# Designs tried in a protein design chat: VHH binders against NACHT, LRR and PYD domains-containing protein 10 (NLRP10). Part 40

Target 1, 318 residues: NACHT, LRR and PYD domains-containing protein 10 (NLRP10), of Homo sapiens (Human) (q86w26r167to484)
Amino acid sequence: SLVVLQGSAGTGKTTLARKMVLDWATGTLYPGRFDYVFYVSCKEVVLLLESKLEQLLFWCCGDNQAPVTEILRQPERLLFILDGFDELQRPFEEKLKKRGLSPKESLLHLLIRRHTLPTCSLLITTRPLALRNLEPLLKQARHVHILGFSEEERARYFSSYFTDEKQADRAFDIVQKNDILYKACQVPGICWVVCSWLQGQMERGKVVLETPRNSTDIFMAYVSTFLPPDDDGGCSELSRHRVLRSLCSLAAEGIQHQRFLFEEAELRKHNLDGPRLAAFLSSNDYQLGLAIKKFYSFRHISFQDFFHAMSYLVKEDQ
Short names: E, the ipSAE of ESMFold2; O, the ipSAE of OpenDDE; V2, 0.75 times the mean of E and O plus 0.25 times the DockQ between their complexes.

## First folded at step 23 (VHH; framework vhh_vobarilizumab_d1)

Design y5 (from x2 with D30S; at its last read DockQ between E and O 0.81; V2 from the best seeds 0.83)
Fold by OpenDDE, fold request of step 24:
Structure y5 (fold): chain B 318 residues (1-318), chain A 121 residues (1-121)
Amino acid sequence: as target 1 above (318 residues)
Amino acid sequence: EVQLVESGGGLVQPGGSLRLSCAASGFTFSNYAMAWYRQAPGKGRELVAGITSGGSTSYADSVKGRFTISRDNAKNTLYLQMNSLRPEDTAVYYCAAQREGFYTWNFPRYWGQGTLVTVSS
């Protein structure tokens, strides 16, 4: 079977995908149907050492001693969850600007086209804009739309986010009184941004004076709250602007080159301090063979999109 | 060095409660999904409770409503609150960690040494 989960950025596709893997593991989802459920982050596929299915399976199993040959004998008992098809990356090597699919991309394409393991089951998550690229690969697929939070789920999220009940109530009250914010919080990713912003304001003793009018305003409010000053002793405002420009540049470069993972050296190239930018960037350690390498990514793809969009505005001010 | 160290196991009477802890070190705990496995005598290892890095939880039917998995990222600690314990819950309980990139819960990346829980009258 082939299922495509589609939803806009922040609707909870990744959350659902990871939940599905756990539910399977606990025996509550697809009992007896699959022997193995493999989760594959598409943005990390570029990190594979070899463009082979066996390598992919080895990585999923965390050990090269995994019985991959045996696993592949019963492909009908395998489920692959390909999370974030739209986040497939091109190799870091500038030279491979070849208009063609990278070997690593081809690996997934062959899997999706059912050339590789025709009888396995696939679940693919993607944003709607990337469906155009995915559809030609699909023969028969069920499409499921991820819609985000219900009203009850929104309320629950606020209660879970804020440890202090009074803060939770206050934050939720602010959001309920603002139609734009309330609607925006239907999207879990945006809801997190809003909660984080409100928490930040409360901690700083700031009164929420201006209410966001759109999603861009929400992100700007967040950025304004959490953007750190640069240590270079300059005017705090100039420092903030510099960091903002650098984040925009990083995001834009990433989008231009279809990159979503960044090496520490790349951050340095943009004069960014990864650890200081925890509000915007996440870091993970990846085992590449015998080596461990740290990569950064935007906490959510929506941040990268936002900063990319902002890159056009900040250029105009130069 | 990655370490997962379980604690809190012991002997308890049926209907009793225990709280297991798993102290994690050597990796960024907040970026990992965590789980509790158990292995009863003569049986295979089974995942009884899991929690994603995002906080989503899942439970086996056998423990649903009785066990609660939680995590404290600030303390790098995973917990399993076990209530209404039954003799069939007797097992070695293992803490497991999984990075949410390339993975399957068939083969968690890291394992603890395990802690014995014995439920007996």
Scores: ipSAE 0.905, ipTM 0.978, lowest interface PAE 0.4, mean pLDDT 91
Fold by ESMFold2, last read:
Structure y5 (fold): chain B 318 residues (1-318), chain A 121 residues (1-121)
Amino acid sequence: as target 1 above (318 residues)
Amino acid sequence: EVQLVESGGGLVQPGGSLRLSCAASGFTFSNYAMAWYRQAPGKGRELVAGITSGGSTSYADSVKGRFTISRDNAKNTLYLQMNSLRPEDTAVYYCAAQREGFYTWNFPRYWGQGTLVTVSS
């Protein structure tokens, strides 16, 4: 069967997908139904050296130990979770009909169209705007919408986010006293931003006297908390604005070209020091054949969207 | 090079408690999911508890309510608090790490050396 799980950025699709893989592995979800459950990040598909199913299985299983013949003997006992269809990277010229799909896109499209492993189960997560590209590939699909955190789920999130119960109680109390902030925490991605911001304030010994009034304020509070100072001891506010402008530039270029993974060279082009900006950019090293390459992405797609939106304000100032 | 080093195993009576630790190095700890597996003598290795990079947890039915998995990203350390231990919990316990880009828990990416937990009498 095929399920499409859709929801706005930050509604917890990736969190749910990864939780499902783990719950299956512990026997909590779908006991006895599947022999293997594979998680596949659509953002990272561009990194596969070949567009073959065997390569995908090698990446999921750790290369040299993948029992490919055993895995493929009963395809009906396989589940593939294709997370983030909206983050599938396309060639720069994808809007030009003169160019076809990349080989890597072809593999995912063949799986989705049921041309490869037609009896396996699929779960695809995506933002709604990408449905225009996904719907033509679907034959039979159940659509499920993620609506965000219940009030109970928000409370649980705060309890689990903070290792110190007193910090968790204080953080949740601050949020509950601000109706706008509490409602915003219905979106798990925003909830994470808020918890990170509050933890950063507590780590720095600061008292939260004014709380954010909207989503833009929430992201700005996070940015102001975690944007590193200049290393030369000069005017930190000027240096912060320069770094912020560079993050906006990276995000805007990425969105314009449908890029969500960036090489180190791309960061240097925007005068960004990736390791220093861990609060905004995550990185991973990938073994690509004989080479090890480092790729960066925004910690969450909401950050890329936020900085992209801010880039219009920077342009207006110029 | 990635290294996972378990500690905290030992001999304990039924009903007792142990706390296992796993010190991680060689990778960005906060980007990885982590898990504890165990292998009893003559049996296969089984996943006991896991925790995603985002903090979501899951437990095998055999340990639910008795074991608690946690992580400290600042210290690059994974923990397993084991309470109300039973003789059936006797096993070598392994720390495992998993990159959350392309994976299945049938084959975690990295393993520790294991630490022996013996629950007798």
Scores: ipSAE 0.784, ipTM 0.944, lowest interface PAE 0.5, mean pLDDT 81
ESMFold2, look of step 23: ipSAE 0.758; ipTM 0.937
ESMFold2 (binder alone), look of step 23: mean pLDDT 86; pTM 0.878
OpenDDE, look of step 23: ipSAE 0.884; ipTM 0.971
ESMFold2, fold request of step 24: ipSAE 0.761, 0.766, 0.761; ipTM 0.935, 0.943, 0.936
ESMFold2 (binder alone), fold request of step 24: mean pLDDT 87, 87, 87; pTM 0.882, 0.882, 0.885
OpenDDE, fold request of step 24: ipSAE 0.896, 0.891; ipTM 0.978, 0.978
ESMFold2, last read: ipSAE 0.774, 0.760; ipTM 0.943, 0.938
ESMFold2 (binder alone), last read: mean pLDDT 86, 86, 87; pTM 0.880, 0.878, 0.882
OpenDDE, last read: ipSAE 0.898, 0.894, 0.810; ipTM 0.977, 0.978, 0.946

Design y6 (from x2 with S56Y; at its last look DockQ between E and O 0.85; V2 from the best seeds 0.77)
Fold by ESMFold2, look of step 23:
Structure y6 (fold): chain B 318 residues (1-318), chain A 121 residues (1-121)
Amino acid sequence: as target 1 above (318 residues)
Amino acid sequence: EVQLVESGGGLVQPGGSLRLSCAASGFTFDNYAMAWYRQAPGKGRELVAGITSGGYTSYADSVKGRFTISRDNAKNTLYLQMNSLRPEDTAVYYCAAQREGFYTWNFPRYWGQGTLVTVSS
C-alpha cells in the first residue's frame, strides 16, 4: 500500500517518521508485518552517487553488509518511508547526463510510480505545496493530514524544553497571553523557535515586554537574539547586517535551485562561518565512499523559507 | 574514528538495579539516534531500547516499565537505567548509533564492544 502524510513545514512529519521506524524496531508498531523498514531522507538523496536500489539498501544497511538478495526476496514485507518529498533536490545535470539519466528515471520516482518493487509498502511525507508534483506519480494512495501540536502537546513541549518548571511556566504564560503566538505554536518548528527565543532572552537577563504578533516577528526576534556579535573595533550593527545578508543570500540561492544541503565551500562563498552560526545552521558528516564530507542545512526548513522571504527586503535596502 | 564505550555492567541479584553508560566520540552525537541492544548466550542481538535524535524513546515489551533510556547531548553519553532486574536480562549489552538519513534498525551503523550484565540468584 501507499500512504501520503502531508502537513505544513514543521508539523512533525520527520519526527513521526523516525518514531515509526523505532517503534517498528522495538515491536511496538506493525509487529510481524514487515521484515525491513527503511527510512530515506529525500533531502539527502542527492548524496547517492549511484541511482540503484542496491546502493540505497547499501546506504541503509552499511557498506558491503547489506543482504540484498534476502531483503528483496519478499518485497511485500518491505516498508520504505520516503521523508520530505518536498525536499528533493534538483539533480546535478552534468552527473545525470554522464550516466544517461533524467529526474524521471531517479530511483525514488521509480519507487513511487511502482515500477521498482511494485509490491512494497510506501509511506511518503511531504508539504502540501509539493502535492502537485507528487500526485501525477501516484496510482493509489491514502492521504493523511498532520495538524501539529494539540493544546496539551504545546503545554507538554514547553514543560520539556525548559529545565526549570518555573521558567517553563513563565515562558508558557507569555505565549498564552498572545493568541496569535499561541496558535503559531501549533506548528512544532515554530514552537521550538519561540522557546529558543524566550530561553535566550531569559539567559541574557532581558525582559519580554512586547511579544511577536506574527511569524515574521517571531523569526526576527530569534534572529535578533542569536546573531553573533562582531569582533571589537568595528560597528557590530554593520557586521550583523552583513551576516544577515549572507544568510538571506544562501537561503535564496538554495530555494532558487531547490537545494537544501550546502557544502562548507558554499558557505565560504557567502562569507558564512558555519560553526559560529549553529543557531541557524546544522551540520552533519557524511561518509561518501572513503571520504567524510561535512554538509550544512538550515536548522529548520522554516528558516530557509524565512531568510528567502527576507532577502527581498535586503535587496530593497541596498 | 567512531568510538562507543560501554560501562556499568556487572553482577547483580534479581530485583537489583544497574545503570549502563555509553561514551560516544568521533561523530556529532546530537544528530544520531541511539539504542541499547543485548545478546544473551546462544541468541542473536535484540533491540532493548532506543532514543531518536529528537528524544523520542521506545522499548521492547520485555523491559517496559523496568528500563529507562536517556541521553545527555552535552556529555555525548547514552544511559540505560535497569531496575527490577531478572535472570532473563543476563546478556552482553551493546550501545549502538544510527544516523537518521538512510537507515534501518536491522543494521545499526556503529556498535560498542559491549558490557556484561549478569543477574544471578
Scores: ipSAE 0.763, ipTM 0.940, lowest interface PAE 0.5, mean pLDDT 81
Fold by OpenDDE, look of step 23:
Order: C-alpha cells, then sequence, then structure tokens
Structure y6 (fold): chain B 318 residues (1-318), chain A 121 residues (1-121)
C-alpha cells in the first residue's frame, strides 16, 4: 500500500509519522501486518555513506549487524515511512549545478516508484507544493490531509506549553481574542512559535500591544524577541540586523541548493554562532561511519521559508 | 561512553506501585526517542512503553492505563510509573534509546542493563 500524508509546514506530519512508528512497535497500530517499520527522515538521506537499500536499512537499524538479508526476504511485511519528501537534499558537493537526481535521491525514487521492493508498504509525508514532484512517482496512492490542531487541541497545547497556569490562561486569552493568531495556532508549528513569542514577552515584562496581522508578522515578532544582541559592544541594532541578514542568507542558500542540514563550518562562513541561535536553529549529531558529525537545521522548515522570504527584503536594503 | 542505567526495581505486592528511572549519559538525550522494554522469564523481550523526543507516548495494551512513561530532558532521565502491578508484570525492565530520523524500534541503538521487577504476594 501507498499512502501520502500531505499538509502544510508545521501541521504535525513528522509528529504523526514518529507516533505511528511507536504505535506499531507497541502493537497498537497494524498489529501483525509488518515485521519492520523503517522511519526515514528524507532530509538525512544525503548523509548515507552508500546509495544502497541495504545501507539505508543498516542506517535505520542503527546497527551494521542487522539481519538485512533476512529482512529483505519478506518485503510485503515492511513499512517505510518517508518523512519529508519535500526535504530531500542534494549532496553538499560544490558541483551542485549538475542537473539530475543524486544517487541517494534516486534510491528513494526507485523505492517510491516501486522499482525496488514493489510489495512493501510506503507512507510518505510531504507539503502540498512538493506533490507535483511526488505525483509522477506514484501510480496509485491514497492521499490523507493533515489539518493540524482542533480547538480543543489548541487549548490543550497552551496548557501544556506553559507550566504556570496563569500564564497559560493569559496567553490563550490573547490568542483567542485575535482571530488571526487563533487561526494560525491551528498549525502546531505556528502555535509553538506564538506560545514562545508570548512567553518571551511575558518574561521580559512587555505588554503585547501590537498583534500580528499575518503569519509573517508572527515570525517577525518571534525573531524580534529572540534575536540575540551583539556582545561586541557595538550598536545592538546593527548587530541584530547582521545576524538576521546572516540567517536569511543561510536560509536562502539552503533553499536554492535544496539543503536543510548545515555543517558548523557553514554557519561560521555566515558568521553565525549555532549555540547562540538555539531559538532558530537546532543541532543533531549524526553517525557517519565511525565518525560523529554535528549538523544544524532550522528548528522548523517554516523558519527557513520565512528567512528565505526575508532575504529578498534584506537585499533590497543593500 | 553511552550509558543507560536503570533503577527502581524491586519486590512489590500485587496492586502495588513502582517507579523506574533510567539515567542517560553519553549522548544527546533530547534527540532520542526512549522506551521501556521488559523480558519475563522464558519469554521474549517486549516493548512496554515508548516516548518520542517530542513527548508523545505509546503503550502496549497490557500496560495501558496502568503504566506511564515520562521523560525529563533537563535531567536526562526516563521514568516509568507502574501502578496496579500484576504478577504477569514480573520481568527485567530495560531502558532503550533510539535516535529519531533513521530508526526502528526493532533495534534500539542503546540498551540499559535492566532492573528486575518482581510482583508477588
Amino acid sequence: as target 1 above (318 residues)
Amino acid sequence: EVQLVESGGGLVQPGGSLRLSCAASGFTFDNYAMAWYRQAPGKGRELVAGITSGGYTSYADSVKGRFTISRDNAKNTLYLQMNSLRPEDTAVYYCAAQREGFYTWNFPRYWGQGTLVTVSS
């Protein structure tokens, strides 16, 4: 079977995918149907050492001693969850200008096209815009839309996010009184941004006077709240602008080259300090053969999209 | 070195409660899904409860409503609150860690040594 989960950025596709793996593992989902469920983050596929199915499976198992040969004997009992098809990356190689799919991308494409393991089951998550790229690979697929939070779920999220009940109530009241914010919070990722923003404002003793009018304003409010000041004693404003510009540049370069993971060296090239930018960037350690390497990514792809969009505005000011 | 150290096991009467802890070190705890497995005498190892890095939980039907898995990222600690314990819950309980991204719960990346839970009158 082939199922495509589609939803806008931040609607919770990744969360759902990971939850599905757990539910399967606990026997609550697909009992007896699959012997193995492989969760594949598409943005991480570029880090594979070899463009082979066996290597992908070893990677998923986190064990080079996994019985991959045995696993592949019954492909009909395998489920692959390909999370974030839209986040497939091209190799970090300088010659990114080559037209065509990378071997690693090709590996997944062959899997999706049912050329490789035609009897296995696939669940693919993607954003709607990337469906145009995915559809040609699909012969028959069921499409499911991920809509985000219900009203009840939104309320619950606020209560869960804020440890202080009074703060939670206050934050939620602010959001409920603003149709734009309330609607925006239907998207879990945006809801987090809003909650974080409000928490930041409360901690700073700032009264929320201006309410965002659109998603861009929401992100701007967040950025303005958490953008670090320059320690170098210079004009704090100039420093903030510099960091913003650098984030925009990083995001734009990533989008341009279909890159969503960044090495520390790359951050340095953009004069960015990863640890200081925890509000915007997350880091993960990846096992690459015998080596462990740290990569950065935007905390959410929506941040990368936002900063990419902002890159056009920042360039105009130069 | 990666370490998972379980604690809190022991002897308890049917209907009693225990809280297991798993102290994690040597890896970025926040980026890992965590789980509790158990192995009863003469039986295979089974997943009891899991929790994603984001805090979403799942339980085996056998423990649903009785056990609660939780995590404290600040302390790099995984917990299993076990209530209404039954003799059939007697097992060695193992803490396991699996990185989210490329993973399957068939092969957790890291295992603890286990802690024995005995439920007996």
Scores: ipSAE 0.715, ipTM 0.920, lowest interface PAE 0.6, mean pLDDT 89
ESMFold2 (binder alone), look of step 23: mean pLDDT 86; pTM 0.879

